VHH binders against B box and SPRY domain-containing protein (Bspry). Designs and how they scored, part 10

Target 1, 197 residues: B box and SPRY domain-containing protein (Bspry), of Mus musculus (Mouse) (q80yw5r259to455)
Amino acid sequence: SPLLTQLWAASVLGSLSGVEEVLIDERTVSPLLHLSEDRRTLTFIAKKSKVCSDEPERFDHWPNALAATAFQTGLHAWIVNVKHSCAYKVGVASDQLPRKGSGNDCRLGHNAFSWVFSRYDQEFCFSHNGYHEPLPLLRCPAQLGMLLDLQAGELVFYEPASGTVLHIHRASFPQVLFPVFAVADQLISIVRGPLAT

## First folded at step 4 (VHH)

Design t32 (framework vhh_7mjh_2)
Fold by ESMFold2-Fast, scan of step 4:
Order: structure tokens, then C-alpha cells, then sequence
Structure t32 (fold): chain B 197 residues (1-197), chain A 123 residues (1-123)
């Protein structure tokens, strides 16, 4: 049941002693984004600051980036500071997600290869394969936690400070998933510790 | 009926300043992000910047030192302040409403546009 699943998810989140540190894969970073030296902060720069080589890993249109770590099995948790951005997408993507082009196949949430929580101004959505579910949040989260249980087939979005579950998505996920990020306003940062800012 | 009406354009000397206004009606202005876009004669559209409902701003890096976007939700009005104007800033300036969908948040996703106001920078 939905209630039992929410209680289960809260219990699992409460039992975690910490969250994973993930780093952004510099090779995937869109030319519309600046990656910080510590590989944790993505800043939207709007104009392509550099014409990078056309390596196959790099997104060349949408302001997307992938984490360097692939998840294939088990339970994974990470936190993103989203306090400074009014336009972002965070979640997971299959290794099959296309990197080149301006079409929906590379646009997070508009294809079968990405599952994202998105914010645009005061509106929040969960998006997958062109289906966009509005989320009626009472307040804007300063941090977003993600919990991926590949064995159970669950992706949970939560607010770390309050422990509030914002959304749970169930799916038969592909074998290889990466944390995925998109920023269209200011910046977002991967949090180093479970409560650190 | 959604309407956006720009004003404040005109002739300005190089090095001068100008403030454009956009009067919005027919929707809850305070709930939407708003953008400014310009088109120089014979050229394509160039996005200037955006202001979110809460006042946060995002600018085209090529224009960041020259412009400031602000809003007055009590007057349903959007503003564009331009300083140190050059001949290259001669263009028609458009006010645009960002898409109401949470997944439409790139610079070219606008659902309503104003008619435009012309700025000419010349002696």
C-alpha cells in the first residue's frame, strides 16, 4: 500500500548512517554548464563558454551532466543542495540515454531513459518518458535527497532536514543507472556529508 | 486573455541608459517567471534574461554587466534597466512569459510574447 511503502521508505532513510559522496563526470558536462574544481557544483552559464571536443560522453545541447559513479545493484543515497536554483532536474538516467542532439531523447524526463524530480520557479514535477506528474509541495526544499533501491525497484525523493518523503517512483530499472543533473538557473551542489551544507 | 505590453523604447545616445517596462494582464503575474528577449535588425532572437516569481534573476552572460531585470508584482509590471548603451544594442525588445509547466525551463520556452518596443542607439 502507499502508506506502508512511505513508512518503509522513512524507516530505511532513518537507518542510513550516511549518504554516498558522488562526483560529476567532467566528460559529460554540457558546454552550458561550469563544473567546479571539486566536481560537486554545476553552475548554469547559458552561453557555451568553450567548444569542447565532440567526445561521445558529452551532452551537446541540454544543460545536463552525469555522475562518474554507475549504480548496478544495491541501495544508494545522495543529497543535492538546490537552495540557490529555481530551475533544475535531479534523478537517475540509464547508460542508454543519448548525449547528442536537441530532441526529447536527450531532454531529461521526456524519454524512457531518465527519471527526474524537476523544479521550475514554484512548480515541481516528477517526469519520466514524457509523463509529468505535478507535485503539490507546501514549501521549496533547500536540499533534495535521493534513495535508489535497485533490488526493490524504488527511487525515493525526500527532504533530508525533515525526513519528509516527497515522491516515490517504482520501476523495473535498467541494469546500469547514473545520478543525473540539469541546471537552468544559478547552481546546484552535491552535498559532501548527510547534513553538511 | 493574456496580454503583455512593452513601453519605454526610443532614441538614446551611446553611453546612455534606458528603462523598459512590460505591463502584464489576464493572468496571475506574481506566479510566473518572466523573460526579456531582443531582436536586432536583420538578426535572430537573443535572450537577455529571466526573473523568477521570487525575484531571483538569470542573465545571458554576454549581457550580464549591462542589464538588470526587476519586477513589481503589486503593479503587474516587469522592468529592464539598460546601462552603457552601444549602437549594437539597437533592437526591438520583447517581454515574454515563461511556460507554466515545470518541465519547460530553457531560454526558448515562452508561451506568450508582447508586441515589442524599439530601442535605437544613435547620435
Amino acid sequence: as target 1 above (197 residues)
Amino acid sequence: EVQLVESGGGLVQPGGSLRLSCAASGFTFSSYAMSWVRQAPGKGLEWIGRIYSGGSTSYNPSLKSLVTISRDNSKNTLYLQMNSLRAEDTATYYCARDSPSGYDWYEDYFDYWGQGTTVTVSS
Scores: ipSAE 0.347, ipTM 0.643, lowest interface PAE 2.2, mean pLDDT 84

Design t33 (framework vhh_7mjh_2)
Fold by ESMFold2-Fast, scan of step 4:
Structure t33 (fold): chain B 197 residues (1-197), chain A 123 residues (1-123)
Amino acid sequence: as target 1 above (197 residues)
Amino acid sequence: EVQLVESGGGLVQPGGSLRLSCAASGFTFSSYAMSWVRQAPGKGLEWIGRIYSGGSTSYNPSLKSLVTISRDNSKNTLYLQMNSLRAEDTATYYCARDTPEGYDFYSDAFDYWGQGTTVTVSS
């Protein structure tokens, strides 16, 4: 039931509010992105930095970044403010996601190692392994919530303000997953919790 | 038949301003993000910026203070306003339609290109 799923998601979000903290791992941040000092905001700068060090963890082509914390067990929730961006991808990625190169193996949603909700202009999709499902949203979300249940094998995308579930993906996930981010317009930022000031 | 036709190029003096237009036809213009790309003689392609269907813009930081991209969906027209032109801005300017995966600023991110309009900055 869509209504029961919405009520369940809202209940779980409430129980996790203020418990989880997600910060971006600066070592992974693409040279096309600027990371804020508080490690919550990614800004698309469009031109590669000359001074960016070539760490093995760092994405060198696509405008991607990973969270610093891995999820291995249990239930996790985080929220991203996406109000100011018309081009972004958010979701989860396996630790096996390649970091180097311009191919689809590093392109979020086009490989077996990433599961993402994406916005490009006015189009919304869920993408995994080169298969993309269009999502017919009636309005653009200002915030996007993600709920990952590793035991149940569910990844839920929802709008925190309304409690509306936007998409549910069910699968047997790898044991180790990281929140993953890509932005190609303006900025996106991680929110501390659905009721945080 | 998708068509993009640039116009407004020509000879301008250093320090001058110029507005380029791109007339779009054969598709629902208002539903697509659009980009401007330039190529100086003997050089590679340089992405200038894009405008999303809703009017949000993203620019090459090297050019951000010198250019403005706008669109008129009622006229199916894309614009590039250029100010403080220098000899280094001499190039052929192309409008291009962004693909749904227009997350990079390289030429493979576009599915249709115009024929180009030439801008020469010289005394």
Scores: ipSAE 0.223, ipTM 0.563, lowest interface PAE 3.3, mean pLDDT 83

Design t34 (framework vhh_7mjh_2)
Fold by ESMFold2-Fast, scan of step 4:
Structure t34 (fold): chain B 197 residues (1-197), chain A 123 residues (1-123)
Amino acid sequence: as target 1 above (197 residues)
Amino acid sequence: EVQLVESGGGLVQPGGSLRLSCAASGFTFSSYAMSWVRQAPGKGLEWIGRIYSGGSTSYNPSLKSLVTISRDNSKNTLYLQMNSLRAEDTATYYCARDSSGYDWHEDSYFDYWGQGTTVTVSS
């Protein structure tokens, strides 16, 4: 199919342009989350850590974190291992996403600043600005791939192993976007950038 | 119509074990993740753990060596097994139905709660 061909070509081009290293920004990590030393794994700890400095960049209520890398133009691909979590959100967020407070403006998928694929137990959806589109998946994905084309205005969620497109969102994205993560069960890990090795 | 009824609480000696039950009715129990939450006298709520519809479990790291959550979907019943009980485990224990896939919040995690069952750990 044309979409699968384009997705494969894009992942190969991304690999050839250099491996995109997506690491979590330690300054943004919610006190409900533990970040691994390699900055790729987020573990939900349920008990707020009092060890964390109160940085302006840090989420203080929701179990969110941002990547350290900002995307401003071009084609970007990354993969997240989600096998060990029944409750997560992954996608992209604007630099305008508020970090403080318990309101919907900081809650991924409930504001104009975030676009996420989410899982809770056996339910999956795509969420943006309080609009939630249920996704009828046949199986729980072990890995989720994301492909962001800022020039075409496309964010694609796919299953890397099968090449199956799970959701495509088209929009005129803000100039600065970050991969964004939330986990409320166990852990998720950033695996690799491009799908092609 | 949705009802969650906890049972099995009571007085238990330090080092003892206790199993709590939660009988669910008014919804398709087998389709929902379920949680246990406790509240010690004069303290806040403490999440114990959850069991997903398929039986996978997730625990509060502080409690995972002391508790086991299980479910029997044929009986619409949720269980909490507690071992090596200490005075600090004295609390009211609640079962709660986890909210569906759109909502992650302290309050919105649970859309229905039981009335609670009291566990007192005393010599």
Scores: ipSAE 0.189, ipTM 0.525, lowest interface PAE 2.7, mean pLDDT 83

Design t35 (framework vhh_7mjh_2)
Fold by ESMFold2-Fast, scan of step 4:
Structure t35 (fold): chain B 197 residues (1-197), chain A 127 residues (1-127)
Amino acid sequence: as target 1 above (197 residues)
Amino acid sequence: EVQLVESGGGLVQPGGSLRLSCAASGFTFSSYAMSWVRQAPGKGLEWIGRIYSGGSTSYNPSLKSLVTISRDNSKNTLYLQMNSLRAEDTATYYCARDQSTYYDWHPSYTEDYFDYWGQGTTVTVSS
């Protein structure tokens, strides 16, 4: 039941004392993005100003990046500060997500390989494989938490300060998933919880 | 024909304030994000900020405390309010139509985010 799942998710979130350390894989970072030295902050640049190396792992069109850590089993949680961006996508992607080209196959939320929460302006959606579910949020979250339960087949988006569940998606996920990020406005930053676990 | 026409530039004293306007025509103004960009004499382009179609604003962090961007969709007009002006703010100011409005639309996303620019209006900050 939706209510029971909401209560379960709130209980799990209330028991979390922190989040795991997630860092961006610099080899995947789109040339439209600048990655900070600590590998936690992605900043959108309005125009390609530098020649980027052409690694096979690197996104070359969409402003995407992957985390360096793959999730294969178990329960994983991480938090992203999204306060400074009006256009972003965060969630998880399969290792099969294509890196090259301008098509939907490497556009987060428009293919079978990515599951994302997105903000564009004042609109919020959950997106997977071209299906876009509008999310009726009353306020813009300053931080967005993600909880991935690979045993239960559950991806939860929540607001960490309040513990409010924003969206729950259930699916049989591929065994190898990476936190995935896209920024088309300003910046987003991966956040440590107060007590990382 | 898409047209963007800036106005409101001129001479202003250090510490003063100025409001620039950009009149848009030839497209559905309310459907696009709009940006302000400036260029000081002999220097490169510096992005100031943008306002999305729904009203969210995003600013260059170096300028955030000094500027406010707003729009009036009923008048097809974009505004830039500048406060506490310094000599370093002397530049030609451009409004631009911002393709980030189509970030999540296929196939409209492009590498060049500003597809139309105004002619510019000059702001000179001096005593």
Scores: ipSAE 0.306, ipTM 0.597, lowest interface PAE 2.4, mean pLDDT 83

Design t36 (from s27, 13 letters changed; framework vhh_7mjh_2)
Fold by ESMFold2-Fast, scan of step 4:
Structure t36 (fold): chain B 197 residues (1-197), chain A 125 residues (1-125)
Amino acid sequence: as target 1 above (197 residues)
Amino acid sequence: EVQLVESGGGLVQPGGSLRLSCAASGFTFSSYAMSWVRQAPGKGLEWIGRIYSGGSTSYNPSLKSLVTISRDNSKNTLYLQMNSLRAEDTATYYCAKDTGYDFYHPSYTEDFDYWGQGTTVTVSS
């Protein structure tokens, strides 16, 4: 399968040479989230006991964060460890995604600016613009891989351990996209990118 | 079809402890998140916390130090352990089947499919 070949090449061979490591942009991190020193781990904090600086880039209500790297062209792959969380969203968002407010405009999967794989307890969905497609998963993935092909207009969600494709979304994406993250239980971590080391 | 029955309420002295139970039937309890919600006399609903099917918990920050939620999937039973009770904890306590529609913060009209009848806790000397 061409998709399986591309996924293997991206995750193992580093055919995405020249792509920077995917790290979280600390300026965007919601005050409900703690970002680790290596900028890979987001932990959901039950308390708003400490507020961050109110920067234009920062989400102020939903527990969201963006990657520091923008994707404009080409093929990109990244993997997130999700085994410790029962409530998360991972995918991509346009730079036009609003950062302020409690409305659906800032809620991942409920607006025209975000495309996410989501887990809530034992339920899994792909969500975009308020449309939610249930995903036929019988087991919780420990890791989620994402492959973004901006030339083909494809966003692929897969399980790296089994090589199973979980969902493929095809669209004409905005020119600028960022990996996007939300956590409402425990933590998620960005693992090593598609580089060989 | 779906039924939730709370028990364990009653009169308790300030500083005391109580454990509430919720017996679930009519659905696959082990597959769903569950929440506890309370309502003090003359006041609105206050979310206490949720427990996911596997046992992971999330709490209202203002109540986190006072409560522990647990479940026994083999018995289809949800528990709420309350410690250091105060007069302001006097309320009717409800268990609810939690769909997680609001993801981060529950909406009582959208996140909870089914509610129990409630059990009353009175904290008084």
Scores: ipSAE 0.438, ipTM 0.703, lowest interface PAE 1.9, mean pLDDT 83

Design t37 (from s27, 15 letters changed; framework vhh_7mjh_2)
Fold by ESMFold2-Fast, scan of step 4:
Structure t37 (fold): chain B 197 residues (1-197), chain A 125 residues (1-125)
Amino acid sequence: as target 1 above (197 residues)
Amino acid sequence: EVQLVESGGGLVQPGGSLRLSCAASGFTFSSYAMSWVRQAPGKGLEWIGRIYSGGSTSYNPSLKSLVTISRDNSKNTLYLQMNSLRAEDTATYYCARDTSYPEDLFYSTESFDYWGQGTTVTVSS
């Protein structure tokens, strides 16, 4: 229910000791993306870079990237600025997510290895393993918060500025999860700072 | 009735520039992302690029950034500006309405529900 979700989210957000420093792993960055020097900003460049080496960790088709930090236990929170993009996916992925190829096994939300919140233009959904749940949001979020509780088996998407929970997914997650990102319009940036004020 | 009508095609010399227009009617144009697609003689469809309802653009990485897509929501019109045209750009150019799938980020010709009739661009010396 919406009221219980709001009360639960307020309690959980209040119990966090802080946010993780999340940086993007440059070895995973798709040739369709430019990574900033501080490793926080992914920009969609709309043409494949000729400079990127073909590391085994690197996505070669979809505009994906992984964080450098793996989560195995505990409670983790991070925030992404999505204000400047109309097309993105953010969430978590297993270390088993394939990096090479154009198929659904590398496409975030279309396989058993990724759980993502997605925006395309004015439409939003949560996706996992080819199941897509529309999210009827009243306004486009400028920042997206993610909260991952590996012991409780919960992944929460929320808007930090308002404290509004957008979606909760409950599952028995595999251990060794990475924040995962895809951007196909402009840019997204990982934000360091306090949780919703 | 949903209608998309392209115009502005014709004969252009190599190195020239051309602007195509697509006039939309029968739907709320400002609520939809729109795409341009081309088909060269004897070849398959090639997606050129997309423009979102707010004006943000995304392009086919194979096209070397020789094109610019824009829109005027007040006139219900979509534009494609092409510069430095080559013989390989000879094709029929179509505008198409996107169906807005948030689970899809890239590579779309299957997500279009309405297409225009096309306008022909011939690049010849």
Scores: ipSAE 0.360, ipTM 0.620, lowest interface PAE 1.8, mean pLDDT 84

Design t38 (framework vhh_7mjh_2)
Fold by ESMFold2-Fast, scan of step 4:
Structure t38 (fold): chain B 197 residues (1-197), chain A 124 residues (1-124)
Amino acid sequence: as target 1 above (197 residues)
Amino acid sequence: EVQLVESGGGLVQPGGSLRLSCAASGFTFSSYAMSWVRQAPGKGLEWIGRIYSGGSTSYNPSLKSLVTISRDNSKNTLYLQMNSLRAEDTATYYCARDTSYPEDWHSTDYFDYWGQGTTVTVSS
């Protein structure tokens, strides 16, 4: 039951005491994006940088970037501030996601290797492998939370301030997943969590 | 027939402001995103910004502090408000119908109709 799944997800979110600090992997950042010194903010610069190393990990066409940390097992949560952008995608991607080229195989949500929540103007959707599910949100979220349960096979998108679940996707995920980001307007920032010691 | 006609260009003093208009006809204006693009003498095209069908705006970060894009769907008109104009803003300004994907930055490959352009000269 969708209701039972949402009640379970809400219970897990209610018991969650904090979120992980996720940092962007500088080697993956598209030349259309500027990465801040603290590796948490991605700004869309609209012009490809001429001074950029062509590493195999780097996206060369789409305005994408990956987190530096891979998730292989367990329960993971992170939050992104999306208040300042009307065009973004956030979610998870497999290490198999191609980095080079302008095709759909590198475009988040249009291939078998990425699962994303997106905003375009006033529209919101969840996308995976070219399937796009519109999400009827009553207001634009200022922050977007993600909860990934690799054992249960669930990816949850929620609004942290209200605890409202926006979307739940169930799948048998690949063993290695990275938080993934795309920005085509202004900026998005990973929210700082408590540092692990 | 699809037509886009820019107006409002002319000579402006440095530090001045100017509002450009683009009158659209021949299509359902409210259903399309629209972009402004400029070309300085002897230079390439520079994307200024986009206004989506739902009203959100997206700007070239290099120009964001200088411009505001708006639209009036009841008049089929697109606007570009420019403030604090500098000599380097001297250019021909074009409006264009924008079929770009959201993450396909400032690509003219997806602008299917362009206006004729209106010239803005910033000089004393």
Scores: ipSAE 0.399, ipTM 0.715, lowest interface PAE 2.4, mean pLDDT 85

Design t39 (framework vhh_7mjh_2)
Fold by ESMFold2-Fast, scan of step 4:
Structure t39 (fold): chain B 197 residues (1-197), chain A 123 residues (1-123)
Amino acid sequence: as target 1 above (197 residues)
Amino acid sequence: EVQLVESGGGLVQPGGSLRLSCAASGFTFSSYAMSWVRQAPGKGLEWIGRIYSGGSTSYNPSLKSLVTISRDNSKNTLYLQMNSLRAEDTATYYCARDQGYSYGWTEDYMDVWGQGTTVTVSS
């Protein structure tokens, strides 16, 4: 199918040209998270940052962060190393996602503004707008790839090394989407370019 | 049916150590993350730490050097080892089952709680 060909192409692009450069927007990072200097690694600290840095863009309750780059058209692919975390969410969110409060409107996967793959301990699911689809994975993925086709209306979660599709979601997406991240155990990191030849 | 029962609380002298146990029944203990939470007299709930089904742990940074959480899945038992106890550690200690698909880092994400065991640190 065209989508399977696009997944293969995304993997080839990742190995030959490097993954799409996605960096975390430091203004959005929850006070429960530490962002590395290269803006690729989010570490769960479980302690609040000083309130003097509380910007309108910043999540103040849930351990969330957004990418600095917005996607409006076209085909986008990025990869996250999730090997070191037992509790994370990765996917995309609308620019309309609320940043303040402890309610479901800011909780990834529990509102109309976010679409995420999540892990909690040994359980995996895809979540959107309070609908949670369990995913029966035999092994914990070390890396998660995401492929977003805004014109086709497809969001794909896959394992980059094997090319295995973990989940496909089809929808008419809002015109502006950001990669979105949450981590509540250890760390996750955005993969940069090829490691070695 | 689904129950958590804490034990091991009591009077301990400052600088002493104490090990709390939590016996689980009525569910597949080995499949769930588990947490310890405490409440000092007249204060709110304070999360101590969590242990995932595979044994990985996450702690409240202010308590990390003083406590160790472990589990024995063959005995359906959760443990909290506490060292260098101080008067401010006087509290009721609860074990709790973490909900799937929640972060489990605050008390409002836990779906099953024990009745608690009291620890008093006094000379």
Scores: ipSAE 0.263, ipTM 0.578, lowest interface PAE 2.4, mean pLDDT 83

Design t4 (framework vhh_7mjh_2)
Fold by ESMFold2-Fast, scan of step 4:
Structure t4 (fold): chain B 197 residues (1-197), chain A 122 residues (1-122)
Amino acid sequence: as target 1 above (197 residues)
Amino acid sequence: EVQLVESGGGLVQPGGSLRLSCAASGFTFSSYAMSWVRQAPGKGLEWIGRIYSGGSTSYNPSLKSLVTISRDNSKNTLYLQMNSLRAEDTATYYCARDSGEWYEGSSAFDYWGQGTTVTVSS
């Protein structure tokens, strides 16, 4: 019921630079990824970072990273520039998502703890818990918007420029969710909010 | 009914160059990412690089200064240009179709060619 108003509001805010300030949590960044100084751009380097920490927060196999901000209640919207990548995943993950290992339990979209929009070359899917729903997109999006309504139990993927809804997933989400990112080609970047950090 | 056929292998002198080809059939080549993988005698598989349907490339960082991957979608053909060849580049070279898995490695491929052998020796 609130979905149309919230989608409209998120689209308008995104178009007018009213995006939520989301920054990557450096502690979680896979050694296969380079994180920019402003903590908004993830670049796939396909080469392990010089320093690999043993922190429990860090992904050690898949090219994943989490946002620094956790969502526990309310309405949240953020936008990712995906123009430069042919292989990425963006969405949300539970704090229970395992960080260590090469198995599906750490692979975004292949476990009960992550909900992602994915691109590989010309194929687009929504993925959760090993269920992959193909998305028949007519155009490759340059930016992806995400709207998370924790009260309504809705995760929406949309194209900010056109306001087109690409996918809606409804679920009873866990208490704590983080924006989550994976990059396996070039780079993706979080669109900056009105204030530079 | 997918087929991948590599060609262009042979004997080459150290410091030389060689271009490998992979002819694809039985699928819409222009819609798939393609990779090159090699295996030196007695060693494991080593991923060389990948080219996406639109021409964007990703390389193994250890090899990227030595190789260039390209494709011609009108000819359904994948290419690997190799320069400054060394004895340690002696291997069987395979072209492979990406399975839609995005992590590098042999397990990410759903179809492989039969391979073409490159020997770097005087």
Scores: ipSAE 0.306, ipTM 0.616, lowest interface PAE 2.4, mean pLDDT 84

Design t40 (framework vhh_7mjh_2)
Fold by ESMFold2-Fast, scan of step 4:
Structure t40 (fold): chain B 197 residues (1-197), chain A 123 residues (1-123)
Amino acid sequence: as target 1 above (197 residues)
Amino acid sequence: EVQLVESGGGLVQPGGSLRLSCAASGFTFSSYAMSWVRQAPGKGLEWIGRIYSGGSTSYNPSLKSLVTISRDNSKNTLYLQMNSLRAEDTATYYCARDQGYSYDWSEDYFDYWGQGTTVTVSS
């Protein structure tokens, strides 16, 4: 089928371009999160008793963080290890996403500036601008892959180990997008290496 | 209608162990994630951990080696097992019902709280 052919082609192209070297921007990391020294692992600490600089880029309420790499054109791929978390959000956000405050404008999936796959306990969904689309998954993903095609206007969530597409969202995306992360249980980690197999 | 009642607190010696219980009523307990939160005297709230409706657990990394959360859905009861207690673990311990929405999580993830049970770690 055309969809399967396109997914195969996307997988091959992702393998050729490699997994982007995506690192978390330490300036954006919420005080509810600990960032590892290698800038790939976010751990939820939940104390909110943390001495952090009040930088304009930093989320000050929700457990969010942005990647340091901005995407403006082309095809981009990255993988997140989500095996150790039952509560997370991963996807992309516009550079216009507000950083300060407790409102929905800073809450991933509840505003016009973020597009995320989420897990909360045994439930999975895709969220954008307050719209929640349940995703009926047969198993909990250990790794979650994202393919962003800014030319085609497609954001694909898939399971790298099985090659299974979990969700495809089509939209006219703003030109400046960042991988975005939120974790409210244990940890998530950006995976190193190529988008092999 | 929704009620959460903690029990099992008290005085315990340093190095000791204690199990707290939280009895839930007024809702379908097995359908909700449940959390434990503590508050030391004069300090803010500190999240201990969560047990999801499916039985998996998540812990505050600072406390993971000291605690175990479990549940018995047939008894509508949540448990917190604490080991190797120190004076720093002296606090009021609360159980809380977690939000049940896959896309909806926040800093205050809890819609109902128990009254709390006090644990004092001293000689």
Scores: ipSAE 0.048, ipTM 0.390, lowest interface PAE 5.5, mean pLDDT 82

Design t41 (framework vhh_7mjh_2)
Fold by ESMFold2-Fast, scan of step 4:
Structure t41 (fold): chain B 197 residues (1-197), chain A 124 residues (1-124)
Amino acid sequence: as target 1 above (197 residues)
Amino acid sequence: EVQLVESGGGLVQPGGSLRLSCAASGFTFSSYAMSWVRQAPGKGLEWIGRIYSGGSTSYNPSLKSLVTISRDNSKNTLYLQMNSLRAEDTATYYCARDRGYSYDWSEPDYFDYWGQGTTVTVSS
């Protein structure tokens, strides 16, 4: 990324006193995922072992889940621990994202309603509407930070420990956005508050 | 170009053990995740497990205690160790190259190359 943009983003991140605690909406959690009691950890289970109510909000095919809080205005930041997963997607999704079905309409990064940073094995991409931008990372991040500026129309992915900006996406976002998660290996966890202070 | 060849199948008694091999060629084996999938006669595909390029493994929870997946990147070979075999384990076993997010690793669209399969029969 350009030096000025990287320095500006790092300055914004450096001025942040903390990050929001985002909790997962239990009603949206795919039957392929186990949600922890504190609503921060999603664990991938390969076999549907639980009976889930057929709620309109619940994903029924892809291993997806949404945050409980919608973002409509302002500046929002949250961090996800991704150290234990080789296959995950994190980012934001519109309230218009379909919940039912096996098609690309519900597959994060393959539709007009989701914007995600994705890892599959050793490959990293930013994905939106079937467009996949490879990200040549020198280090595999243990944690991923997201910064959403709805006024400016910017979604920033960064590494919290180093302050390194990994990707910036600019768009005219829909009115309502939710942090969104998908896990296809082991687990990911939403980080609470400041780290190791 | 890309080729996957399974071997090691055969007739095994109930309670026995067996190790299957999958020889890979035509691509950089060490850079890809690999999966094992089986199909019992007259039934659908059942995902067994996968191994990522770095050696980390994920298993079907129903089979986790019965199988171990490993790889030897120097020999371009994938392995499936099976223990405590039952009649229900009678199936054709396939290795497959794994290229993406699939919540059910048995979906063909998420495996870009498959082997021809090797048959395991568990019978007394």
Scores: ipSAE 0.294, ipTM 0.580, lowest interface PAE 1.9, mean pLDDT 83

